# VHH binders against Arabinogalactan endo-beta-1,4-galactanase (ganB), part 13

Target 1, 359 residues: Arabinogalactan endo-beta-1,4-galactanase (ganB), of Cellvibrio japonicus (p48841)
Amino acid sequence: NTGVADNTPFYVGADLSYVNEMESCGATYRDQGKKVDPFQLFADKGADLVRVRLWHNATWTKYSDLKDVSKTLKRAKNAGMKTLLDFHYSDTWTDPEKQFIPKAWAHITDTKELAKALYDYTTDTLASLDQQQLLPNLVQVGNETNIEILQAEDTLVHGIPNWQRNATLLNSGVNAVRDYSKKTGKPIQVVLHIAQPENALWWFKQAKENGVIDYDVIGLSYYPQWSEYSLPQLPDAIAELQNTYHKPVMIVETAYPWTLHNFDQAGNVLGEKAVQPEFPASPRGQLTYLLTLTQLVKSAGGMGVIYWEPAWVSTRCRTLWGKGSHWENASFFDATRKNNALPAFLFFKADYQASAQAE
Below, E stands for the ipSAE of ESMFold2; O stands for the ipSAE of OpenDDE; V2 stands for 0.75 times the mean of E and O plus 0.25 times the DockQ between their complexes.

## First folded at step 5 (VHH)

Design b05 (from g05 with Y33A Y100W; framework vhh_gocatamig_d2; at its last look DockQ between E and O 0.01; V2 from the best seeds 0.00; counts 0 for: pae E 12.1 > 2, placed apart)
Fold by ESMFold2, look of step 6:
Structure b05 (fold): chain B 359 residues (1-359), chain A 121 residues (1-121)
Amino acid sequence: as target 1 above (359 residues)
Amino acid sequence: EVQLVESGGGLVQPGGSLTLSCAASGFTVSSNALAWYRQAPGKKRELVAGIYSGGSTVYMDSVKGRFTISRDNAKNSVYLQMNSLRAEDTAVYYCARETWSRYGFSTFDYWGQGTLVTVSS
C-alpha cells in the first residue's frame, strides 16, 4: 500500500538489444583505445539498467528471440545491472505506425482467443527466464503502442483504437505479469510505452477510461525532432502525466547524433532535422543533450532515462533496412576511431539534482 | 536524390497476369527494405508484399501464392509478379522504401507516384 517514490532509484540505462548481433558481425568496442566488453563498459561508466527487445518469432534474423534475449539478460546481470524486458508482441519492430500481429497468431480473429495467446506467451517467457535466474526487474507490455496492438499484417490502422479490443489485449499482458509475480512472490514492474509525450497525454486518458489502469510506470520515447514538446517544455508533460495517473514517468528511449556523417551505405535516421539549436551534432553536443534531458527528467520527478541502441555500430551485417547501421551516428562509439567510446558515456555518472521542494 | 518509379500497370481480365517494376535511384535496393502497397479509391493503403535487404519476403494473405516480389540488384529494381488476378486486386500500386517513423522507428519514407492496375471482365 505504501509508496515507491522515495525508495525508487533514478535509472540511467541503455537499450543493448543489438550487442550480441553486432559482435557476431565482427564489431569490437573500445574505451581509451582498449578493447572492452560493452556490458561491463556500460556498467563501469555508471549505467544501471539494460533494456532489451523481444520479438515473437522473427524468421528473418536469429536475434531478439528468447535465446538472444536470455544471453543479453545474463550479460547485464553478470555486470551488475538491472533489466527491462521489452515485449514487442510482433515478429518485427513495432512503432507508432506498425503493430503487426505475430504470424503464429495471424489466424486468430476472436479477441478472447488472442488475449489468451498473448497471456500464455507472456507467462511462458517469464517462466523460461525465471528458470535461468534471469527474471527481469521491469517488463514493457508492448513497444510504442500508440496505435491498437496486434493488427493484421495487411492493415495499417490509423486513428482511434477499438478500445474494447485494445484494453482486453493490453490487460491480458499486464495480468500475465501480475499473476506471475503474485504466484512466485518476485516483484516485476509493468511499463506501458507510448512514443512522444503529446501522444501519451491522449493515450493514457483513453486507457484509463477503458480500464487499463494496473501498471506501474509510464514509459515514453522522447526524440525532440518528432515531439511537440521541446526540451524546456518536457517537464510540463511529465508533471501532467504523474499528477493525473500517480505513476512515475521514465524516458525509455532517446538518442542524439554525435555527427551528421554517414559511415556506411545505410542511411541514418537522425539527420540534420534532428539537430536542436542548443546542441550541435558533435560528441560534446550529444553529451550536453543527454545531461540537459536527464536533469530535466529528474527535476520533474521522473524515474529515469534510457538511451536507445548506443551500441548499434556499422558492420557487414544487414537489418530490415539494409546493410550497415542506421544509427552509427547516434551510438556511443566513434566509427572513425574503431568504435572507441564517446564522451556521451559521462551522462551516466553526472550529479543530477532532484526535484526541489518549497520550504 | 532518392527516387522510386513504378511501371507496368494496365487493364487485364480476371485470371490474367501483370509484372510491376520499381526502378530505384539514389540508393541500392540490395541494402534496403522495399515494399509494394496498393490503394483502391476510398480505401486505405495496404501492404501487398515486402522484400528485406537479405532477400526475405512477406505477403498479405490474399495474395499469397498468386503474387511474387523479387529484385534485380544489377538493375537496382524491385518487381511484383501478379498472377491469377481478381477484380479485388484493382488498385493503384505503390513502391516504397522503409525508413524511420516520426516517432523513431520504421516507416516507408519514399513512395513512387503509383501505377494503376485494373482487373475487369
Scores: ipSAE 0.000, ipTM 0.238, lowest interface PAE 12.1, mean pLDDT 87
Fold by ESMFold2-Fast, scan of step 5:
Structure b05 (fold): chain B 359 residues (1-359), chain A 121 residues (1-121)
Amino acid sequence: as target 1 above (359 residues)
Amino acid sequence: EVQLVESGGGLVQPGGSLTLSCAASGFTVSSNALAWYRQAPGKKRELVAGIYSGGSTVYMDSVKGRFTISRDNAKNSVYLQMNSLRAEDTAVYYCARETWSRYGFSTFDYWGQGTLVTVSS
């Protein structure tokens, strides 16, 4: 037991940011040979939380803008699932090495002015969604902000983050969500997202020391290939975070390959190095990985597990990096069987036990 | 085998111009995202410019309007035209084929050896 509230829901969900684009590009999804709506399929299989990324103004694509995100949120809500809105605060992909300031804000050199732009944008986005009855249940203030949110070219001093600036910007986003919730009476939980648990252990210490304390959930990306921690080490890291900061941990991104075959011209991200000895790159291995991870997270007192892009299948369309999908070998759909649902869907409804170590 | 080979670096005076070339083999530049990164002494490696498989481009703010990335599909090469060069542009410039990556550099398929650009009078 990690000291998390008894009635806190345990989510088992999916990031479905690519579904609208995949369908526009001709993708169809099947379950037991029959065509299905993928949002309804995830809900029917037991998914209870949909995560979706939002880019500020990605002119290179018509997806992951507010219009597309609104459609994703509506589809998730209509299928009965709760929603997590992931503010990238960038015009493109963000990860620990890439935190590009949106072009619209690139002229802003003053931290307080930039914080105001972030606050206003967050508030306006929530208001727009609320008017459509699509207000999310949880909001990420940033995506994998391991170094600095909205990283400017010269903000790092000798490779050390400017925590005064970083804290001001992070708190601005948190304050926008808090103020919106207070004004409307509508609850929204705030998630701060760091890639890998080992990075979160020191990052949240720096955050606390610099006044970033008003959030609800510690969000982690966990991918065994890129973590120093193996699955057996993960529960202790989760427990340490929860005991130290008194916030629940949720895995907001994970994935595992069901095959090493590439079915299109776009290179797959999860190759041989992603494969763990205990879990072969097979449909059963993908499922067993997810069952094992999710059980460990729940046993440690965590808040849930979200699979990243299980519906990102091969299509005729292009990404920025190639024709097809970089993730079809890690999707929940079998490219060899017309995107028929894989056994990995069973991870949503498994009977996970809360089995924390007795004192 | 996939390979990237940079050329065109050298010593140039402030305000001058250089064109960097990246020759690709083992894959087609029109079907992949390619980028120029640079690393100055004592600084981390940073993205300068990128060209995506569909032809759209991205630039670091400090080089916008001065640098232009382009590709020549027939020559299977990507270029960085650098104009109005400044002392702060001094760095080793690297060509990279980018796959989509969860952690920036950790899943990049291939990097070139780098080419040194020195902007000095």
Scores: ipSAE 0.053, ipTM 0.515, lowest interface PAE 5.4, mean pLDDT 89
Fold by OpenDDE, look of step 6:
Structure b05 (fold): chain B 359 residues (1-359), chain A 121 residues (1-121)
Amino acid sequence: as target 1 above (359 residues)
Amino acid sequence: EVQLVESGGGLVQPGGSLTLSCAASGFTVSSNALAWYRQAPGKKRELVAGIYSGGSTVYMDSVKGRFTISRDNAKNSVYLQMNSLRAEDTAVYYCARETWSRYGFSTFDYWGQGTLVTVSS
């Protein structure tokens, strides 16, 4: 077992970043055939953590800015859930293949100056939220930062990060959170987020070697389709990370399709290739995947599991990629029954067992 | 040369209002975090309000709803509007600039001389 402290909480949560947008587009959510507030629904079903993404200045959308994020955080808080704020540090989606610098910072070539900008932005954001009594419990500094962060779009490099630069920038974000927490006396845990466990193994090693060490949680995206680790192997990676860095590991993104059907014009991101032999693309299969994954994470001494955008249902509106949802077939809502809650919600209150630690 | 100069302090009755000013030179206030601190006799200096480069503000709990920190970029100045003043608000008020370090925690690297606010009947 891992050397992670026994008092580490175990979160079972959801990223609900799309909910406000979906509702604005006419989406409704149901439980047992009755319309419900989705935030309250998740809370009632046992979710205890809401993750929310923040873009710097996304002019292509009205959502996931500070105003929208504040609304989301408020809804989560009012429902009694903890919150994780996800800084993308980009004007658009960041992922393992793209980390585009905000346009506002694109002119900054000096690493120190850029680090300051990032620090100030992070601080300003936290201060604004704090003023609203919406300070998050966890702050994710960057999103799936497998590659170097804050890169120019035209010169994007997918290789090993320039760690002289990357460490400075990441640490500036970390320091901003630490300083604000210290200043206010309000605790905030820092999460660093890498996509897939195999990448986390080399990334955190390099991060450590280059002075990125002052974080609290290792955040992982885990999708079996895009990982070298099968689901039964995931605990090994978690254990290795926790034993090596003495930090808890949290799955901050995962999902599974409840169907392969497409209900709108937007193609499904999770298709047939996402389906594992053990878990059919069905409501029951989706639930079984989540139960299995979460138990494995819990047994490995992990800190939690967050489902990515379970409320991204199909609407008449357009996202960055097209009309409708690319994720409705992996949501927690049944499109065939007016977005009635699926069995997947049961994973929030399932009886997961912790593994006894030798210490 | 970086300088901060406070003004606007004075004697005011309980329930009264006062506006403090901090004139900055040698740097741009809109590009920096500024804060008002106060120190009462026999007490430690404490943060009253802060305004960050992005415009976000923070307040100590006891002044929320009564005090407002703002800035005028054209005048390169920061202000503290104090309403509904109380006896416990009596202190020397200081303006400070927050700084960032690559290898350290944030701190305040420049301070004004302070201005005395006395709330008394």
Scores: ipSAE 0.009, ipTM 0.230, lowest interface PAE 10.4, mean pLDDT 93
ESMFold2 (binder alone), look of step 6: mean pLDDT 80; pTM 0.799

Design b06 (from g05 with Y33A F105W; framework vhh_gocatamig_d2)
Fold by ESMFold2-Fast, scan of step 5:
Structure b06 (fold): chain B 359 residues (1-359), chain A 121 residues (1-121)
Amino acid sequence: as target 1 above (359 residues)
Amino acid sequence: EVQLVESGGGLVQPGGSLTLSCAASGFTVSSNALAWYRQAPGKKRELVAGIYSGGSTVYMDSVKGRFTISRDNAKNSVYLQMNSLRAEDTAVYYCARETYSRYGWSTFDYWGQGTLVTVSS
């Protein structure tokens, strides 16, 4: 029974970027032994936001291009979920160590010309999606942009971005979303995404000082293994960001292993170092981690929690790094039981309180 | 349990050739990405060459056309054939198993002890 003053939804969702590829590679998904459509399963279990990544021209794979992203957005919308489009602005994975310029733009040496290319690409993508009735509700301008975006592959960028260039490029992407929304009358929220809350505290300060201010949501990756902040410390970091910038914080990526077994030939990313003492690497431990994290985020006044790739299961197909999945031990499906749904699905419909409870 | 053991380093004259070998145990090279890194005195470690599970390869610009990475699945080994060696190729060469990473450093999850390559007269 929410009062009329609380118009901000609290999202509990999933990044489902891998589903189309997994199904093409022979994967099936089950709930209580019965084969199900994974998008409908996530919606039926209470997921309300689907995140999907977009690569510019990833020639090493046929997935995460505009065609694949369009299919993902259509499947999410058909199941009744809202959507978040994640522009990587790269031909491959972007993270705090890698922000590689698309090959198509690598010849552009002038920052303003490069900003125009990013603006045009963002606008063209939104227009193409809108023509299909697939315009996203939220858009990330970049993915884990801890370092300067659109860097050459041989450039090692550490520490503080060159904000004169970085701000021009980021604002170009933001302006493309704002301009498209204004021209069409269709609202889109802009998310800026930083990995780990400790990095967001200094990054958003520098962003503000350099004129990157026109965004709606602070998006965070939170993984306990790679953060200096434990779960009990997370609410204070969220509150500091929200009080300083007057923008809601959303966890756009998190994950937790349900097992330490590797079920294929591709090495798993979340191993023993990912395991926290209070949450064993078990089906119940994965669920308890998610329930605890989500309660803490909501109590701090955050906007939501999105689980990263809960449907990335083992298949016969390959990544660049191995045959199978690097994430099946952190999926929401049991590899030993024909990908039957795990208890972690209960995290979507749990009764989260706005006020934190004492331990 | 996972181990990588490098061999084949040594002293070579400029313009010469060496083949480095990396013997893997505890996993299968055909199912994983493997890479050669090097570290010269006073410099950070850098990626020299990589071979992905599917067999595609990547090279640092300064070695492209001179170095060739390959694997022998039956021997569970990876090789770096180095031709037209230069003084600036002098470094300790490390074999590494790389996995997908959401945070960069975790793409480098296991590596060997290193093998020294010295290019001088």
Scores: ipSAE 0.016, ipTM 0.427, lowest interface PAE 5.5, mean pLDDT 88

Design b07 (from g05 with S56K F105Y S106D; framework vhh_gocatamig_d2; at its last look DockQ between E and O 0.49; V2 from the best seeds 0.00; counts 0 for: pae E 8.1 > 2)
Fold by OpenDDE, look of step 6:
Parts: sequence; C-alpha cells; structure tokens
Structure b07 (fold): chain B 359 residues (1-359), chain A 121 residues (1-121)
Amino acid sequence: as target 1 above (359 residues)
Amino acid sequence: EVQLVESGGGLVQPGGSLTLSCAASGFTVSSNYLAWYRQAPGKKRELVAGIYSGGKTVYMDSVKGRFTISRDNAKNSVYLQMNSLRAEDTAVYYCARETYSRYGYDTFDYWGQGTLVTVSS
C-alpha cells in the first residue's frame, strides 16, 4: 500500500512546447492523411494533459516565453485538456547537467534576495496566466533539478546541491505557487522533477532532510537507456518513492524511437543505444513500449505518463543546435508519410488497470 | 569544469592484481553514473564496469568475478579493483562520467586521459 489516495487521477499526456515553433516553420500534422490541428488531435486521441516549458528570458529564441506559453496553454485548454506549466528558471534548457541562472538574476548573490526574485517571478507569471484564464492545473517548480538550481555558468557544479541554498530557492518557488493558490482559491498541484528514478531516491531523501517537503507530486524523467532501472524494475522505484514520501509519482518525460533513421541534418538523440531488446525501433515497438510503461506506472499507483515532445518534427528551421529535429525519430508523426499520425497515439486511450493491491 | 584523472596503471604479471583510481572534480560521484572503459591496441573501446548513482554495478562478461568497481564518496573517486589479470586485459583504461541530454547534445560522456595496464610475463 503506497498510501496514495485511491482517487488519484491518472494522466496520459504530452509535452507540446515545440508545436507553435514547428508550425511557424511550416510543419504540418496529419491524421489518416488529412491535415489536423495537433492539439485537437492529441485531445481526440485521448490525451488529457499538456506539459509546457517556460524560459525566463531566452533571447536566442522567440518561443517558450510567456507569450508563446500562453498560446500553448490556450490551445490545450480549448481542446479540453489539463495543463502542467514547467518553470525552467533559466534562459535556456535545464537538465541534470545544466541549471543556469537567468542573466537577469546573475548579479544576485544573496540567497534570500534570489529566493525573493524567484518567488516574485513565479507569482507574476501565474497572475498573468490567471488573468487570461489560463492558470495551469499543475506547476512544476524547476526542471530536472538533479543538481543545484540557479547556478552560475562558469562555476557550475554537477552533483549534490548546497541544500542550505537550494532548499531556500526551491521552497520559494513552491511557496509562490501555494500562496497564489490560497489567495485565489484556485487549486494548483506542485510538481518537483528529477531525472531518472535512481536519482529521485537519493534526491528526495536529501530534499526532505533539508526541509523541501511541501510538494504534491514527484515528477520523473524516465529513459531506459540512461537509467539504472529497467522497464520491469521501474515499479519498484515508484513504489519506494510513494511509500516513503506518500506522494504520487508521475512520469513527466519519456520517449521511444519509432525508427533509427535520420530524416534531417540534426542527429537523433535516441539512437541504437536507446533500443531495448523487447521493443524494436518501429511504430509498433514504440507503441508497445508506451503501453507497457504506462501500465506499469498505473499498476504501481502512479499519477500518470507524459511523452516528451511527440510533435517535434523536422522542419527547415534551426533550433539551438542546428537545422531540423533531434527528435523526429521519436515523434508521433511519420516523416515518411508527411507527418501522418503513428500508432503511438493509441497509448492515450488504452485500457490500463489499477493494481488490485492498491484497493 | 568536469575533470577525471585516472591512476594506478602499470605492468603486472598474469594472475596479478591492480587497483585503478579515478579522481573526479566538478561533480559529485555518488550522484552520477561512472564507468570504466578500456581500449586495447587495434580494438574498439569497450565498457568494463559501471556504477550507477544508486549503487548498482554492471560488468562485461569477461571480467565478472575478477573486477570490482566501487566508489568513495568522501574522496569523490571511483575505483576498479582488478584481480586475476590476464594478457587480454592489457589496454588503456579510461574513467568516464556518463550523462544524458535529450535536447540535442552530441556527446554525453566525460572522459579522463586514461591509464595503461599491461599484463605480461
């Protein structure tokens, strides 16, 4: 018994942060050969949650700012889906290797002052969205915050955070969400996000020891290629986390290649090494992976599964790393058929069973 | 900056033992995946042993039972204890930190300069 409430929702969703940019670059999406709105397509196929990333002030791109994020949230809402807002608290991508402080805050050396800046930014962002009737259902405070957040680029340290600082900063974000929710009476669930289950085990332990406890959901990125846990072992980690902290676990990022072919100049992130013995790099293999993963998460009492950027298709435009997509071979759209929807979409409406032990 | 520095290599007779050390800086070993690789002359680099942040270890088949990967958190170091060494174990051994990025990075590994292990009578 994981101690998680029996009535915990189970989300099956997608991160669609790239869609606006892709469309601006001429991307089209199809279902059964017909052009479709991708947000409506995901909703029609059974997705019930859209995750959206937000950068602080990314001057190198026109996207993933508050304006673009508002558009994405509106599209998701209009299609009838719930939303999860992902604060990167950076001017660029954050991941287990990078947690760069926004340039605007780089001069702030006092932790309390920096915490205030983070609090105010979070509050102002939520307020702005709320004014537009786009308040998210879930807020992720930080993205894959395996290492200390808001670090200087030239002195970045990879590993165990200075928790005196890190706890203050994380809690400021959490408190901003809590206070706003309380003030407005509108419920928002707080997600903390760690990459890979093995890291979550030590990170959340340390977080708790240092006073980071007021969150609702443990968010995980899970990619078998980079995890200690094989797919069949994933439930063990989920169970341990849920039993220890009495918080639901959600996979907020995952993906699997439907092909190993590269359709553009950008190299594929998920290549041959990403292929598991049980799941070939094929449309069917991708679907089977998703069905298996999602069932395992559901059986373990998890809160949901979100696929990362299934709509990041190849375009003529450049990203931060070059022309094209590094992820087209792991998208939900067939580049060989004018981005026609792949079988992967079937995982949204599959019949997943709750564990009998959870009852 | 991430740095890895290997040490402990040398000449050893068949059946002998060596302990390789990898001193890490710029990151915490206990929160990362670390691995030992080796490359023999004319051969491809191959994974010898790895240790996950959670402590799970993996080994190539030919070294199972002979080699042991471990870490010392206080010293921020990883070790490879090599016992019952064989001529075929002769190679340059590298320490690596493996990470991942799904955003478009080309490389996910950080490498030391390597240390030579020669097993010869």
Scores: ipSAE 0.468, ipTM 0.785, lowest interface PAE 1.3, mean pLDDT 94
Fold by ESMFold2, look of step 6:
Structure b07 (fold): chain B 359 residues (1-359), chain A 121 residues (1-121)
Amino acid sequence: as target 1 above (359 residues)
Amino acid sequence: EVQLVESGGGLVQPGGSLTLSCAASGFTVSSNYLAWYRQAPGKKRELVAGIYSGGKTVYMDSVKGRFTISRDNAKNSVYLQMNSLRAEDTAVYYCARETYSRYGYDTFDYWGQGTLVTVSS
């Protein structure tokens, strides 16, 4: 019965991993026409949790390394928000299609030695942040770990994980966080993160069968476009996960377009296929999507909702795949009004009804 | 290497049946979204049927009740049972795996080369 932390608040948060880079590229953020610090803006609008990704050693960028992550965590803390550190355990994006071992570990073929490298890296990262008074409140051990983590690029398997190996590696990361928390007396919640509810239903069953059980939160990406679960059906998956594993579910990624217009030369990931019948691609539709999702999650007894990259606006900066943003039409900032805040910010302070209060 | 190989197309009479097969390699069908698309001459490619990793199926309206998508996890294959075929079903049928592409545009859906279905007396 200890899967749901009844003294933990319901989180409404944002992944702000791009903010430092966007500002270095000249981005300015506004609310009611006035320039604002985006971290303070999110906090003032009611956000209480900032998620930030960490790559091991991505040589193609100056961002999402420990220095950049430390700056993001400091800005979040200064604005009064809690933090979630998202270990990718890779030198690039991890998702259901890619879980590439960092270059620094590519020579390690023995699973137990790889587990040790993962453990030491996790511990050293937490210690470094703790020394700066930036220890996160939550840690993800991996990002969208649908497929086996730490795979060699040339032998990547998109199928069901080799659970002998995968469980050893995942538990190593979990144990690093647990051991650090015990050593220091500083609580850290552990999140395991799977993309899309239908995949989580299968994955967590396998994880339990293979001894991956010592985590606090089931983290889900939820993007309706790629899920078999429509928004009204999402509570069914949440209930099944929580009833089966006695762990709260948190939506750690979601997004919705406020327009289908492209404001730069980079094509947008969330296009026509992302649009649901109930929510037009408009500022009001984006807000209504978030209000509806968040109410459903809270009513199902879930732990919170985190919006992915609401501040990844158009700039002259290049991403890995070209100049511009692939996400400006899903940001919380209006590209036609100098990145002025959109109505979607209202989702943070809306009055959501708790479970069993639907009367 | 991810590959999708369709088979089972051919010439069939109106009202007849065909079963299309899609053999997958380099990934497991049970953990992925698989779909059948079709493209008739001069028309855009359209979704016919899909099956999610959890087993939920979707169909375009015009084939509902006539076509059934299914999978066989042991054979790592996806099937399209096509009954009550009509001349309008004449097309090249493609098996596709939709990829998750939240980051950048370098990730693409995987497609087979197609199998021709001709419904003609």
Scores: ipSAE 0.014, ipTM 0.500, lowest interface PAE 6.8, mean pLDDT 89
Fold by ESMFold2-Fast, scan of step 5:
Structure b07 (fold): chain B 359 residues (1-359), chain A 121 residues (1-121)
Amino acid sequence: as target 1 above (359 residues)
Amino acid sequence: EVQLVESGGGLVQPGGSLTLSCAASGFTVSSNYLAWYRQAPGKKRELVAGIYSGGKTVYMDSVKGRFTISRDNAKNSVYLQMNSLRAEDTAVYYCARETYSRYGYDTFDYWGQGTLVTVSS
C-alpha cells in the first residue's frame, strides 16, 4: 500500500554496471577536459536513479557479483542517487533468448525447489545489502523475461512459456521482495522487465491470467532498431499498458549511437541499422533522440527513462567476444577526446512537460 | 545451432513470379525480426523486406507492391512472394535473422547460404 505513493516521481537515470570494471581496466572519465568521478558526474548532470545488474555466480568475470554491485550501490547513494537492483538470476547475460539457470541451481528439476532457491537468494541478497545501508529503492525480478525466467530447454515449445512454472518462479522473487519489505518496514518497488513495448501487452496479459499481479512497475527495454514502434507510436503503447494493467511504465533500457566508428577490436552492437532517419549517429543526434524519447515517455504518464551503460567505454580489457567495448559508440563519453562528456548528458536536466500541449 | 536455409530460387522470365522460402531452426520466427536481403555480383547486400515479431513489415521502395514477406509460425518459416519480376531483381537472396542482444558479438545477424534468382529471357 505505502509503496504505491513512490510511483509518482519521474526518474531520469543510467545503468552504471560497467563503471567499476572500466576504471579497473584503466579508463578515466572527463568533463570539460577535467578528470571526474563518473557517479558524481551523472548526479551533477541531474541523473536521479542508478540501475545495476547482479549475476548469481559469474566465474568468467569478477564483476556484477554481490561485492561489485555493493560498491556500485554505495557510489550511487554517496552521490545522492536512488538505486534499482536488476536480478538477472543467471551467471551471465540475460535477454529474451537467454535465461540460463545458474550452474548452482541447474540440478534442480522440481519447480517448487527452484522457486525456493530463487526466494532464498533474493532474500539473502537484500539482507546483505541492507546490513551495509545499501538496500535498493527498486528491484527488478528478472531481466527481459519475455519468454521464461530461469529457462530450461525442456520447458519451451516454439518459444511458448510454461506459465504455471513461469508464474511460480516470478512470484517467488516478488514474494521475497515483499516479505523483506514487510519484515523490515523498508519500502521497495518491484519491477518486471520485458524487452520492447509490443511484447509487454501480450506478456502482462499472460502474467495476469496466471496470477503474477503483485508488482509495482512495468519495465521496458526500448531500442528503435528492434521495436515495431517508432518514437511517435510509443506514447500510445505506454498509455495502453498503463490503462490495461494499472501500473506505471518505466523505460529501464534505451541507447543511441553518437558515432558509427569502432574505437577498439570489439565489434559494436549498435551499428548502421540502429540509426533512425530523424536522428543522425552524432553527438547532437544522440541527445535529440534522448530528449524526444524522454518527453514522449513523460507526456504519456510514464515513470522514467534509464539509459543503458553510458559509461561502457573502450579499454585494453577483454569481454568474452573481443578486446574493448561493444558499446563505446553508444556511451556518453567521446573516445576521440579522452572520454570527455558528450552533449547527451543534457537529457538528465531538460525541462520535460508532464503532458502534451495542444497547439 | 541457429540455421537458416533458403530455397525456391531459379530462372524466371521478366514479369514472372517466384516464392522464396526460409526454414529456420534453433530459434522461433514468431519471436524475432527476420529479413530478406539480396546481393548482385560485386555489390554489397541490401535489405529487400523484413518482418517484425508482432507482424509489422518493411520493404525497399523498388519492391513495394510487387514483393510480400510473410511467415508461418507452425512451420517456423519465412517467405518472400515475388511478383512482376524485373531483370534488376537478379541476385542471390539471403534470409537473415537480426537478434536483439547487448552481447559482444561482431553482429547478431544470422545468415542463410543464399538462393540464386535469375530474371532473364
Scores: ipSAE 0.091, ipTM 0.524, lowest interface PAE 4.4, mean pLDDT 89
ESMFold2 (binder alone), look of step 6: mean pLDDT 81; pTM 0.811
ESMFold2, look of step 7: ipSAE 0.013; ipTM 0.417
ESMFold2 (binder alone), look of step 7: mean pLDDT 81; pTM 0.807
OpenDDE, look of step 7: ipSAE 0.368; ipTM 0.743

Design b08 (from g05 with S56K E98V Y103W S106E F108Y; framework vhh_gocatamig_d2)
Fold by ESMFold2-Fast, scan of step 5:
Structure b08 (fold): chain B 359 residues (1-359), chain A 121 residues (1-121)
Amino acid sequence: as target 1 above (359 residues)
Amino acid sequence: EVQLVESGGGLVQPGGSLTLSCAASGFTVSSNYLAWYRQAPGKKRELVAGIYSGGKTVYMDSVKGRFTISRDNAKNSVYLQMNSLRAEDTAVYYCARVTYSRWGFETYDYWGQGTLVTVSS
């Protein structure tokens, strides 16, 4: 059709990493009062990409390991959705302040040996998934890698990364994906993920100057509360990144509360400070935020939007820090109505225009 | 200069009461999330109670109705009032300044040294 023949689709998807755990903990999901399989629900509502996180060896939980990730990928594929595998390269959560080395690799002080461990782990993971016919369509080499990856747990890494080390490690993951794809003939797109668009312009410049150039997609976390850019400023930021690096931008994480109520004993992350003046913390406000964001991303030439953990609902199970969910007020399910589907599901099938302003 | 200093632990009989205090320096408790955690011998550290910057509180099921978390903004301190104490409450209690990550994880910016609470008959 029109434009360049790049075959770059526009994805509208969800990170469904918590579903297996939520169901094990007794959660059920409903649409119009009827119990449903959540993967099938997301697919039926128009989701076309499922993101899932992978931890190296999170001994504190049985979830987000390779077995659990394989089940998530199988469920997504069976429902007809493409998949994005998010390598955290840690035994726990990674963010701009925490990029902790797996305990299994903590003894490795030589950068080249550590790069080999990361390369081997990435290759072995892809091979294991491929053997199950679960090879992902996209792979993140790291999660919110704003700071230097694979740091000691007692190190609060602040300031400028050691880019010689950081680039060697990131390139080892990228090379593992590229080598696996070439060996098998099976295409995989590589995503590098930075939290907030304002941090991405300088980070990708440093990456490029240090030889981290072989990736396909710029992945961004965008949460209005934690970004210097308001939603109307986002299109210009996306355009600048795409014009500067000649890579498509995809929002791989975003979320918005449908209520400020906490339905369990686990504190919610998205409170009053997350609420934007244009979008109340209501079912309609959550939907309007997503419709507006997704239209702006598409009109800027972006590659897609993935909602983070829309199925992380309240259960009787515990996180390490509380009983329930820290995210049920930002899920796509109504805790007051037996987890019945919220209007936010309409964001997957909305008729987004490539150059039109959001309604 | 950020510090959390706990006090008020001790030996108490079952059914008794203790008040734990957490004195903060280098930041303002009214603008941060602070929480009490405990670790019993041979067990993992667990959340007992928390108080958010807006004053909202959270409690572990087994202490709900027995423990009360509060703060004194003028003294820059957080308190845990523990009533109807049980043998199972025996643990080292830690005060922590906690920041919730966007993934629901409590990032434990700062920990106190801990204070021992022993409930025995």
Scores: ipSAE 0.014, ipTM 0.254, lowest interface PAE 7.7, mean pLDDT 88

